# VH-VL binders against p61151, part 1

Scores and structures below are computed, not measured.

Target 1, 198 residues: p61151
Amino acid sequence: MKKFARFIGIDDGYFVRNVHKKTKLIGAITKHTILDGVLSREITIDGDDVSEKIIDMIKNSNHYYQIRGIILYGITFAGFNIADVELIYKNLGLPIIIVMERPPKDIFYKAIEKYKPNGIELIKKAGPIYKTKTPFGYTYYQVYGIDKDTASNIINNLAIVSKIPEPARVAHMIARGVTKGDSSKPRAGGDSNPGPAG
Structure headers, positions and changes below count from the first letter of each chain, unless a header shows other numbers; antibody chains aren't numbered by Kabat.
F, E and O stand for the ipSAE by ESMFold2-Fast, ESMFold2 and OpenDDE, each averaged over both directions (binder to target, target to binder). V2 = 0.75 x the mean of E and O + 0.25 x the DockQ between their complexes.
[cut] marks letters that were taken out.

## First folded at step 1 (VH-VL)

Design fa17 (framework fv_faricimab_arm2)
Fold by ESMFold2-Fast, scan of step 1:
Structure fa17 (fold): chain C 198 residues (1-198), chain A 124 residues (1-124), chain B 108 residues (1-108)
Amino acid sequence: as target 1 above (198 residues)
Amino acid sequence: QVQLVQSGAEVKKPGASVKVSCKASGYTFTDYYMHWVRQAPGQGLEWMGWINPYSGGTNYAQKFQGRVTMTRDTSISTAYMELSRLRSDDTAVYYCARGYSTYEWGSTYAFDIWGQGTMVTVSS
Amino acid sequence: SYVLTQPPSVSVAPGQTARITCGGNNIGSYSVHWYQQKPGQAPVLVVYDDSDRPSGIPERFSGSNSGNTATLTISRVEAGDEADYYCQVWDSSSDYVVFGGGTKLTVL
């Protein structure tokens, strides 16, 4: 893809279950790697509204007809609020690339199968997980409405400071900044699966 | 060693408040949700709510909404549960318990570590 | 609010298999945890995530969860297994933790 092309990266904000009913959904529009616009909506924690909110956010934006593709930072938002890439593509006509730092573990699919009746079908719509080597390591990704090799080239052209493409990386930083108060501060500890004591 | 140590037994009059403490040791206090569960004499386990020690965020069971307050002090790795406007039917053993989850996105809250329990007696 | 139903008591002879059920609407879609409680003691986690055992729990303890019923199975029951047993889930729709009413296991 051409370097002057615009992409929108999408990620969700920080939240604490049952303290918050909703969190921010941030869209960061970049012209190549340069931030050109920011869009926001709210989505429901463990809800079913993220696809609707992505469509509404982009379609009602003055940037819509300038955007050439969507980069999602993962397929799950605000817990188990899962993006329907087929619905998004059908409504917007924009190719979708889902990017991940690591492939999901088996426990991820077990959790979705258990807590989200239609979740596995939504993930199946996004197709196989591919990987591409960047200067910063492997980026794992899925595609909808675009071929995997073109997506690999887009990822590599936009991965300038980390293995996550800039539109998605910037969306992540903004989403955390406006909801947590500090985009650079990780959660203390963060080992969520050490095994139960006992 | 991972353990939760609770404050000692309390005897209160109806209408009073009680504040139970739960001191964590042997793990990073802010990495796990802390739950409170009570058990009236001869009765089953009843969930009261949780606190996220990192954020201070809380969630209370509907039955206790408006009467319970959960707090924490990260400097001493201690969680607190305060129950106000006590009634005789609040007489119970109160437990703190650590919520463990195998899922990255949410908590299924298996309680792998429990405090020893604090008996709260509310006499008429 | 989501409700879990357990039988109030189960009796077994030593060496036999005890089965304690936990009924809930579509409980097979939840992660079920099981606790053992002896008089005057805090509960002890014996099975988590339907069928996994914490370190130190004998392999005689096992679990299953399908449809509308989860089951804790204790094979080759010993006198020391006599206790109250509770099932528990986290209900994502309410974000509430729900316990069953408990089952008293008597080894006679």
Scores: ipSAE 0.005, ipTM 0.479, lowest interface PAE 10.0, mean pLDDT 86

Design fa18 (framework fv_faricimab_arm2)
Fold by ESMFold2-Fast, scan of step 1:
Structure fa18 (fold): chain C 198 residues (1-198), chain A 123 residues (1-123), chain B 108 residues (1-108)
Amino acid sequence: as target 1 above (198 residues)
Amino acid sequence: QVQLVQSGAEVKKPGASVKVSCKASGYTFTDYYMHWVRQAPGQGLEWMGWINPYSGGTNYAQKFQGRVTMTRDTSISTAYMELSRLRSDDTAVYYCARDLYGSGFSYDAFDIWGQGTMVTVSS
Amino acid sequence: SYVLTQPPSVSVAPGQTARITCGGNNIGSYSVHWYQQKPGQAPVLVVYDDSDRPSGIPERFSGSNSGNTATLTISRVEAGDEADYYCQVWDSSSDYVVFGGGTKLTVL
């Protein structure tokens, strides 16, 4: 990894499934771990548009030519709006790393099979789930367009305050802040991410 | 069938080294971390360390640092644990165990275990 | 180093519920895994991530974890459940796997 390589982290905003039709999609561009830019789009809750919105957001940005990779905070956005990593890679030519606090349970895959045509095929395109040990715990990840060891090194170089690499962590905080009105951590007991030590 | 098959029992003298093997089958060897855990007769489980079979990276428990070496051979899907400068209190059953992956929320759970290798250290 | 405390022995009558505790400072913030070990055999994972069961483990095995105590609960206990049970966590701050001392479950 280059000294000042830029990465874009991507996450979705808060939504209430039967109240809202759309939520925010946030891209946070970091130069190493330092925030350098923010991109925004809207995506459809349980829709099929997140791949096209990621492509549109990055491709039409003045930052595009300096971005070296994409870090997705999970493969599902706004419910079951699933990223097609092959489509994203073919359109942008950028390697993709999908990061998770924990691997999904079997019931998650069954829900996708039931509610989302082609969902399992989209997840299969992202390949196997790997893990890498950071000072803050295990980060689980998938890769597309790069090897797993290079991705592990990128994750560890960008995991400076949490096991989630900074571009994805910052995207999550911004997405929550603009949709909920604050970016503070969820309270204990309602938090799916207990922080660096689980 | 997913399984881990370990080498046979060893009898060693104090000061010697022992190398235990663990052959994996039924899954992609490089996709799962491999741990080593030992159990002295009548005692509990004691963690020794892990190896990432993809990279060869290791992490050892401080108690064994300087005496233990974990390696692997990806061409035969086999992990190795070598313990040197053996003492009588190293007498134990040594297990290899696969770290859980992709089947749920996990922080170093061991879903598949080898059958164990008895190492006896006596003069 | 982080320490997990288990009672050395628990006795229960057939058909009743056995509860095996695992004490640790703020253990509720850790993911707790449970293993069953029968004499002469390797351990078997029976509960992982506090409360989830591997495929093939009976529904009567369950777990919970909050505050300073994690609990393995075995309902409708059978003679075949007699074994040593170990709790286990991974301490990410020290990058170390910690096992409890084990609990021998006796079915009366």
Scores: ipSAE 0.005, ipTM 0.467, lowest interface PAE 12.7, mean pLDDT 85

Design re01 (framework fv_reozalimab_arm2)
Fold by ESMFold2-Fast, scan of step 1:
Structure re01 (fold): chain C 198 residues (1-198), chain A 123 residues (1-123), chain B 110 residues (1-110)
Amino acid sequence: as target 1 above (198 residues)
Amino acid sequence: QVQLVQSGAEVKKPGSSVKVSCKASGGTFSSYAISWVRQAPGQGLEWMGGIIPIFGTANYAQKFQGRVTITADKSTSTAYMELSSLRSEDTAVYYCARDSYDFWTGEYGMDVWGQGTTVTVSS
Amino acid sequence: QSVLTQPPSASGTPGQRVTISCSGSSSNIGSNTVNWYQQLPGTAPKLLIYSNNQRPSGVPDRFSGSKSGTSASLAISGLQSEDEADYYCAAWDDSLSGVVFGGGIKLTVL
């Protein structure tokens, strides 16, 4: 019987702009869909440190040798703290899949262009947005260091309770739970994260 | 077709160190894991550790932690294994092997092996 | 002491079917795929089976692998004199974060 590689899903915690300076960054390591480890760091709201913190978190873990890919829940963290997929890939040698529930709206790109001048170039490094049909609907995704068809297959094999693959879904649940205290409530309005996912 | 060629046999004194090289030719080097496996005379196989050159980070078996260092030089397609504080029990044939990675299973199979390097530790 | 357990020796006659066992735990065979290696006298090991039951190119179909729970087996049908060798099972161990081998079995063809 086939088994899947270990993946790390990454998401950020709850925060309120002008109240908090930092929030949690959570990495959830799964072997197929089974949780195998949890890593954490802190990242700066609207800062420039998320790529460095992702690299530091993975490289200094006992899991590094076994991790075969990174699944990011969106490309923006803690507001306008944008992952540099090229830098992450060059430092870790791990392919990256960025997953989103919906494609970003034009206003998202306009906000980044206005408030984070080099942010559009970081997003462009992640390439075009693809979609794949899961039993739970369409998952939108970008890839770096891996082909889109292989990434589509990974997403579908790891989407067991929602259209978001399990490593990223678990990271999201833990990140919200430890920072807000309730990971079960659906996210509605009042979100301080301007990114495409969250 | 990938071939792994190891450095020649060595005779060492207790307390010294040895550094064995493993040069890859004829195929991909950077994205495959290179494992080091030893075999004492008349004994079984023992995994010492491995490195995936593109990651730059080695993983070591607990028994060898602190005594073994595994490195790779992508520019020369060469992996190295250095074992320090040698004792007579380290007398063995040392193999390097390429781990072919199956992305779907997340598992390795050592499909290409070096010829082995005999290391004798004696006074 | 090896982490995976194999009997130290086995024998068979030409044409027979021989089965070589390998026993582990939930952290290795129970959670990961098993590889099998053949080592002829005086040579480096050769990958014989990977991913529990897959054969590399050039390995005859009389060699087959299987896995059930925390145990694995290598079967050799139509045993031949050139099959006389040492056989090792191997798997990744989650708790040790490394590759573990069986102690090896010396197969003698009588």
Scores: ipSAE 0.006, ipTM 0.487, lowest interface PAE 14.0, mean pLDDT 84

Design re02 (framework fv_reozalimab_arm2; at its last look DockQ between E and O 0.36; V2 from the best seeds 0.00; counts 0 for: pae E 11.3 > 2)
Fold by ESMFold2-Fast, scan of step 1:
Structure re02 (fold): chain C 198 residues (1-198), chain A 124 residues (1-124), chain B 110 residues (1-110)
Amino acid sequence: as target 1 above (198 residues)
Amino acid sequence: QVQLVQSGAEVKKPGSSVKVSCKASGGTFSSYAISWVRQAPGQGLEWMGGIIPIFGTANYAQKFQGRVTITADKSTSTAYMELSSLRSEDTAVYYCAREGDYEYGSGYYGMDVWGQGTTVTVSS
Amino acid sequence: QSVLTQPPSASGTPGQRVTISCSGSSSNIGSNTVNWYQQLPGTAPKLLIYSNNQRPSGVPDRFSGSKSGTSASLAISGLQSEDEADYYCAAWDDSLSGVVFGGGIKLTVL
């Protein structure tokens, strides 16, 4: 909530499963709502490497010691590459907020529960889904290493253009721009990244 | 129109292994769940396991853990079921079947398309 | 033994309504949706009902499903001779982490 507090928003890039094996992972660091830095890594489509890539990206950054928290745009990246929020928290010591535009669709979680060993364990670590009212509508969110009310305040403080807090929104735009060549508003089905509808 | 076409009948000796294939045509493959279900002569249906090809790993029924392996090759839209340490009681028709498109939330969430079945006979 | 319990046989006459039961537990039918499969003699099973009560395209509306607590039922109204088949219920089981089937019921149309 402080004027100079830094957060990193994280999202994945555009990909097509039968064409690409990897896509970009983008971290956008903001000082309040002002972009202050950009980090990048590659992650495996439908892989299991996003947690280690998030840790590596942040820990080896000159920005690390200034960052006060992590905002993930969803818990799944590059398809079904699922973030382990406990592992990320223990390695970085930074609280994590997972943000979503809509409540999660049951079908994605049923797929993970039935057919991705250990995947439901990773999702369960993120805890309950909460919602907070912004000027732009409801943002759905989960928390790790931070209480839900503090997270709600952070979301509202950083939601200045849309209901998605600025670090995550900017990460999404950059990720799309550098992988697809266009960061403009996505068309329906604009990329193959599954997850809650938005 | 989606079809699942299985490999032909096999006669195997006790203690050997069998690998049955299931090739999908006429639709998406990678984000669908592909299950293997067997049926011994005159008996009911028994689920062995399943895979969503994009996850790369399979889920197995407890009874078959340790001797069944289910894999998928996305490039050929083909699922495989390999059963090792065969016994006479493994004599059955083995079916592959698909369920829903879990990525896009489309299709039926029940096994809506079935292969024709592969007869595996285990005899000494 | 099958995890879900069905009667081994049932019979009816043309035009009759027949109900086929399926009993489970809290870890399967109690927590998950039920599917029903029809198996005509010498053929692969066919999906008849999914998500407790939904019909795939091409399945006549004579077939309906319902679920209450840890039990499910398949109803066949206006029974026809071509309905003579084996019928299986199925559900995901949370404790077993897999699909479980009923033992199947042989429906004879007299």
Scores: ipSAE 0.428, ipTM 0.736, lowest interface PAE 3.0, mean pLDDT 89
Fold by ESMFold2, look of step 2:
Structure re02 (fold): chain C 198 residues (1-198), chain A 124 residues (1-124), chain B 110 residues (1-110)
Amino acid sequence: as target 1 above (198 residues)
Amino acid sequence: QVQLVQSGAEVKKPGSSVKVSCKASGGTFSSYAISWVRQAPGQGLEWMGGIIPIFGTANYAQKFQGRVTITADKSTSTAYMELSSLRSEDTAVYYCAREGDYEYGSGYYGMDVWGQGTTVTVSS
Amino acid sequence: QSVLTQPPSASGTPGQRVTISCSGSSSNIGSNTVNWYQQLPGTAPKLLIYSNNQRPSGVPDRFSGSKSGTSASLAISGLQSEDEADYYCAAWDDSLSGVVFGGGIKLTVL
């Protein structure tokens, strides 16, 4: 991986179901581990618009042609808004790495298949879950448009204070900071957490 | 913290319909599945179906042959179960119960919060 | 007829350990976690055990659950008078696409 390679980390902000209809979607662009830009959009809680918002946010940025990859903090955003990695890849031509602290439990997949129209189909597009050891523990990840060993190296080069790569970690912090007022506050109620599949 | 409060007891004639409400308070409503379970006098528990309010999608047990309609109103945090073409064997206590949160990291439980039950009596 | 099979009754004396069984199939207990519900007379059921062996807050540690193959068990140590209730096992069934219950077992404390 070359110096000055840019990655964008994507995460959503805090929300409370039945109170909020939308929350923030944050893109954090880094040159290696140095924050170089922040992008924002709104997404619908439990909606279907996250993929289009990711595409729009990146395509219309000043950094689009310099971004080499997308790091999603989970595949689910704002609850059950599930990223379509195939659609994102086709529209942006950028490899996607989905990072997670832990793998999902089986019952989560069964519930998605039963109750979320076409949801399991979207999750399955992201392929198998791999793991890689970092100085901070095991990071679980999926890949689209990039091989798993290259993705593992990227994760390890960008995971400098946490097992979560810096672009995604910073996106998480900004998303919570702008929606909850303090990036360090614990999750409550209907908070988004990195999804089991993503 | 979360509570489910159901509508009151009903006495119905065969062939009519009943609609039972289930109002949630004190927690997240739309992301939990709300299940409906009935219990005839002296009998066991019988799952009728459920709904996840954020999707509006209901799932029904085959036993009820399209006689059951389960809906939810997110704005009032209320779920509904309507049973039509009532028969005497539909005499039961009808419970609503929430299933575990389908969100990442919350896990999926069985039915961790139950309503108080609604007695429906079907007699001529 | 219940999809999960439980004996109709069991009994024990105060202080005794009792075990309550539940038998299913590969489409339910064999592939999915088991929950247990306690129903005291005249009340709604209460979640007693979830995910095979986990206790919700407020459930005494004398209640424990286990699962092996297509069967599950609920054990009650140090049996008390207030444990007299009906006990139901439950699981998701993949073939039926829904929750299935056992027929219930009436526990009598003598």
Scores: ipSAE 0.006, ipTM 0.507, lowest interface PAE 11.3, mean pLDDT 84
Fold by OpenDDE, look of step 2:
Structure re02 (fold): chain C 198 residues (1-198), chain A 124 residues (1-124), chain B 110 residues (1-110)
Amino acid sequence: as target 1 above (198 residues)
Amino acid sequence: QVQLVQSGAEVKKPGSSVKVSCKASGGTFSSYAISWVRQAPGQGLEWMGGIIPIFGTANYAQKFQGRVTITADKSTSTAYMELSSLRSEDTAVYYCAREGDYEYGSGYYGMDVWGQGTTVTVSS
Amino acid sequence: QSVLTQPPSASGTPGQRVTISCSGSSSNIGSNTVNWYQQLPGTAPKLLIYSNNQRPSGVPDRFSGSKSGTSASLAISGLQSEDEADYYCAAWDDSLSGVVFGGGIKLTVL
């Protein structure tokens, strides 16, 4: 891994289930502290198209060949739209790091298990949850296509102003800013987007 | 005040089908799981299946797989349970119940709101 | 017959502390939270305890739940006549991919 490799962080926008059918999916391409590009798509709330949209978003980007890895802000997007990390990896050939502020609550898994077909299988593809200590606290993460120690180093190198790596943090800010109008509010609680990403 | 109101009592012949409705009022519907639980006379509670309306896909108990269909209409905040190929053993009170809010941060389960029950009698 | 096992009946006098047990396995109580329901005669069940030991709003603190291993317990302190009811434990079962109930216990207040 090069010293200043480009990563893309991915997060979803704000939505209200009874009002919105779709929300934005944002990809933020960063090189350390530099934002090089912003990608966007729309994804279906509680749908199953997030993997397709991630693949389409990155594959058709002018920066595709410069990106060295994907940092997902959680594995679920737009509610229970679950990313297929295997499918994404097979199509893009980029290692995936899923970052979380905290492990998901049991209700998250039970909701998927009970009512989201093939949801648990998708979650299991992400593997176990690890944690690494950053200057800003523990960051929880899962990996696909990369070893956990290398991922830990990447997380720590990119945890510049928070425990969330900069690509994902920036993606979050953009997504929330353009959909909600304010990126300063926390993702967890108060919105209609359940998931492991705090 | 959140309420679940079920359709009225049914008397059915063996081999027929019954469809029970459960309408929610006074609160959110789409993000809650609606479960169906039945209780035969003098017997215990039996889970049949459930659905989160926003997902549209139901989960069923193995015992009822292929014979029960659970659906939800978000526009009317109504859940439905249809049981086919009725038998005398299907005679029971059928309940719908709201099983927690599955939004991030709620962190609890349990059927906290119940319908009043629908008596289904299957007899020749 | 029920996946979760409960004694069929229990009794107590007013003011007494009674405990109702619920026995399961690793696939249900062992790995999932337990809920308790109270069913008064001729009424729909009512959520009494959720997530092993949490009380919904309106449930008196006389009711408490606990879980250990593959077993759960509901304790009722200061038993009152109004507590006469059927009580059911419930949990998600990973192997069955569904909610399972205990057989229910009829509690009589003497």
Scores: ipSAE 0.042, ipTM 0.641, lowest interface PAE 2.9, mean pLDDT 90
ESMFold2 (binder alone), look of step 2: mean pLDDT 89; pTM 0.930

Design re03 (framework fv_reozalimab_arm2)
Fold by ESMFold2-Fast, scan of step 1:
Structure re03 (fold): chain C 198 residues (1-198), chain A 124 residues (1-124), chain B 110 residues (1-110)
Amino acid sequence: as target 1 above (198 residues)
Amino acid sequence: QVQLVQSGAEVKKPGSSVKVSCKASGGTFSSYAISWVRQAPGQGLEWMGGIIPIFGTANYAQKFQGRVTITADKSTSTAYMELSSLRSEDTAVYYCARDLGYSSGWEYYGMDVWGQGTTVTVSS
Amino acid sequence: QSVLTQPPSASGTPGQRVTISCSGSSSNIGSNTVNWYQQLPGTAPKLLIYSNNQRPSGVPDRFSGSKSGTSASLAISGLQSEDEADYYCAAWDDSLSGVVFGGGIKLTVL
């Protein structure tokens, strides 16, 4: 990608169930791979507000008209607060790429099916999981409003220090830093959203 | 442990359609890809397509595009393969199989559980 | 024709090592992992090897897989009479957006 291309990466912050009711939602805007802006909102743990908060965060930003697409670090935020990619796309007109270090495990889908009404329908909207080979390994991803090959090219163009594209990687670091006080990566095998802890 | 059980043998006329079922038990159905693979008498294995039930999205081999439809009913843990415009060369054993992978959609890592097979004979 | 190329037949005697080849291209074996299947007469295929060289539980360690460039190999050491079967390689093909199989090899234990 050219240096003027802007993407926003989105991830959630640290939380503890039964202690916290909300956590931070961070948007990191990059020009190619260089950080250009940071946006923040709060979202409800296991709530239903992440889609509205993403829309509100981006649409009310001075950066909105320069952003070419959205990169979500996973489809679930603050537990089972699940992004509605169709709603986000309809409101913002921006393509969405969901990126993951690995596909969700079987237990994750069963938990959503049991505990989150209509959660499976929301995940269905994001479509199948694809993979793309970067210099740092395979990145798994889903797409909405953009074809999988174009998304693969975007991911590879933005994967400069890890297999996670820079907008999403930076959003993750900032989200952890402002909520935990330390942006360092969790222990081996850690996820940005580890699922239900209770 | 997951087990796949297929519907019984079918005898069909050229030009008709056949729909084979594949019911999963003993494991998670919705998050695994289910493939359909056929084998004509004395011939090798041929992938027809697959579906990831949680997404409801199917992918088809080019040879079968326009003739094959693969669906899944999560509530009954059953996948279906329907092949239309049957020809004598469609005579084969049809297998369903679960992919070992993470329900990652369009790449398959190995089919670790297979149905018993369904014989479909197309004759006039 | 099959997209991946395998020899049509091979033979060996009990106790010997047999190697089964599988040749592809950059869009399949060159970019994706290879799986191997064993098919005994009258039965469904059984997964022998996945992710190039990994064995599922219950598959003896005398079966091993390897991959180099656009080619893969299945090795069977200490060949036994019950290994007499058809063997297939398979891989995802990026250009076709689907799973492709080798033509299969009939292994005879003499």
Scores: ipSAE 0.007, ipTM 0.546, lowest interface PAE 8.7, mean pLDDT 85

Design re04 (framework fv_reozalimab_arm2)
Fold by ESMFold2-Fast, scan of step 1:
Structure re04 (fold): chain C 198 residues (1-198), chain A 123 residues (1-123), chain B 110 residues (1-110)
Amino acid sequence: as target 1 above (198 residues)
Amino acid sequence: QVQLVQSGAEVKKPGSSVKVSCKASGGTFSSYAISWVRQAPGQGLEWMGGIIPIFGTANYAQKFQGRVTITADKSTSTAYMELSSLRSEDTAVYYCARGPDYGDYEYYGMDVWGQGTTVTVSS
Amino acid sequence: QSVLTQPPSASGTPGQRVTISCSGSSSNIGSNTVNWYQQLPGTAPKLLIYSNNQRPSGVPDRFSGSKSGTSASLAISGLQSEDEADYYCAAWDDSLSGVVFGGGIKLTVL
């Protein structure tokens, strides 16, 4: 890719299961590490619409033809709304990197297997979890439509203030800011019986 | 405050079926798992199955496969457990419970329980 | 039989520390977290411990859980009369694709 290539980071907003039906889906477009645009849609909590909403958001954007890759902050959105990386890739022609602060525990996969059995196939499409060392610690990641070494280089080139690449980090902060009113730090767990804040 | 309220006691004949309801009040019904757990007189707890209403897919314990059906109606915030081909051994208190519910990496237990429904199977 | 194994009964006196065991296999406790439930006479079960060692709000810190290999334990320190109840362990079982319970233990406070 080019030195000043545009990437879009994607994350979901704050939600509370006993209050909200939907939450925001935010796309943050960066030229290298500099914010260049913001896109938004709404997605259904625990729904099946995130892949279609990602495709719609990017494809109908004036930025589409300048974007060189997609960085997802995790593969699950608004609970168990799971991105289909193959469907996204086939519709947009853009490589996908999924980034995580830590690898999923086996409990995560068991929850998907029990409550969303087709979700296991979606997660399997994303392939193995790799790790890369940044100045800020290890970033865990998966790839679709791009090799792991190129993705590692992209992550390291875009991880300038934390181990999460800027497009995804900015998307998370915007998503939290517009839904919770405070964009302070990335969320570590769910909002219903939440895990530790991160 | 979230509560689960179950339907009243039932007396059934062998070979019939029973359908127990569990109505949730407070909280989001659709995104929480609802489990069914039974307890025969003087016996332990036995998990029958569960459903998360938003996913629409129920999971059943092997012992009950083919004769238990768990459903949910999101419009009334009510889960149902129907057990067919009743035997005297099905005499038990039937509980609905919220959970197990999952955060991104956490398996939470069943944290809210209904009061129980007594089902007696006798000729 | 229950899938998880617990002793059928235990007893203690006020102030004593009591430990309740729960034994399973690699497909349940060996691979998954353990929950503990307390059932007072004539009532529905109450979640006492989740994720091996976490307490819900309102559960006294006298109750603690632990897990080692394919076994788990519930410890009750400073035993009180109100702790007299049945206690059940539970875990997800990968081979059965469902929740499995221990047979339960009747704890008597003398």
Scores: ipSAE 0.007, ipTM 0.473, lowest interface PAE 11.6, mean pLDDT 84

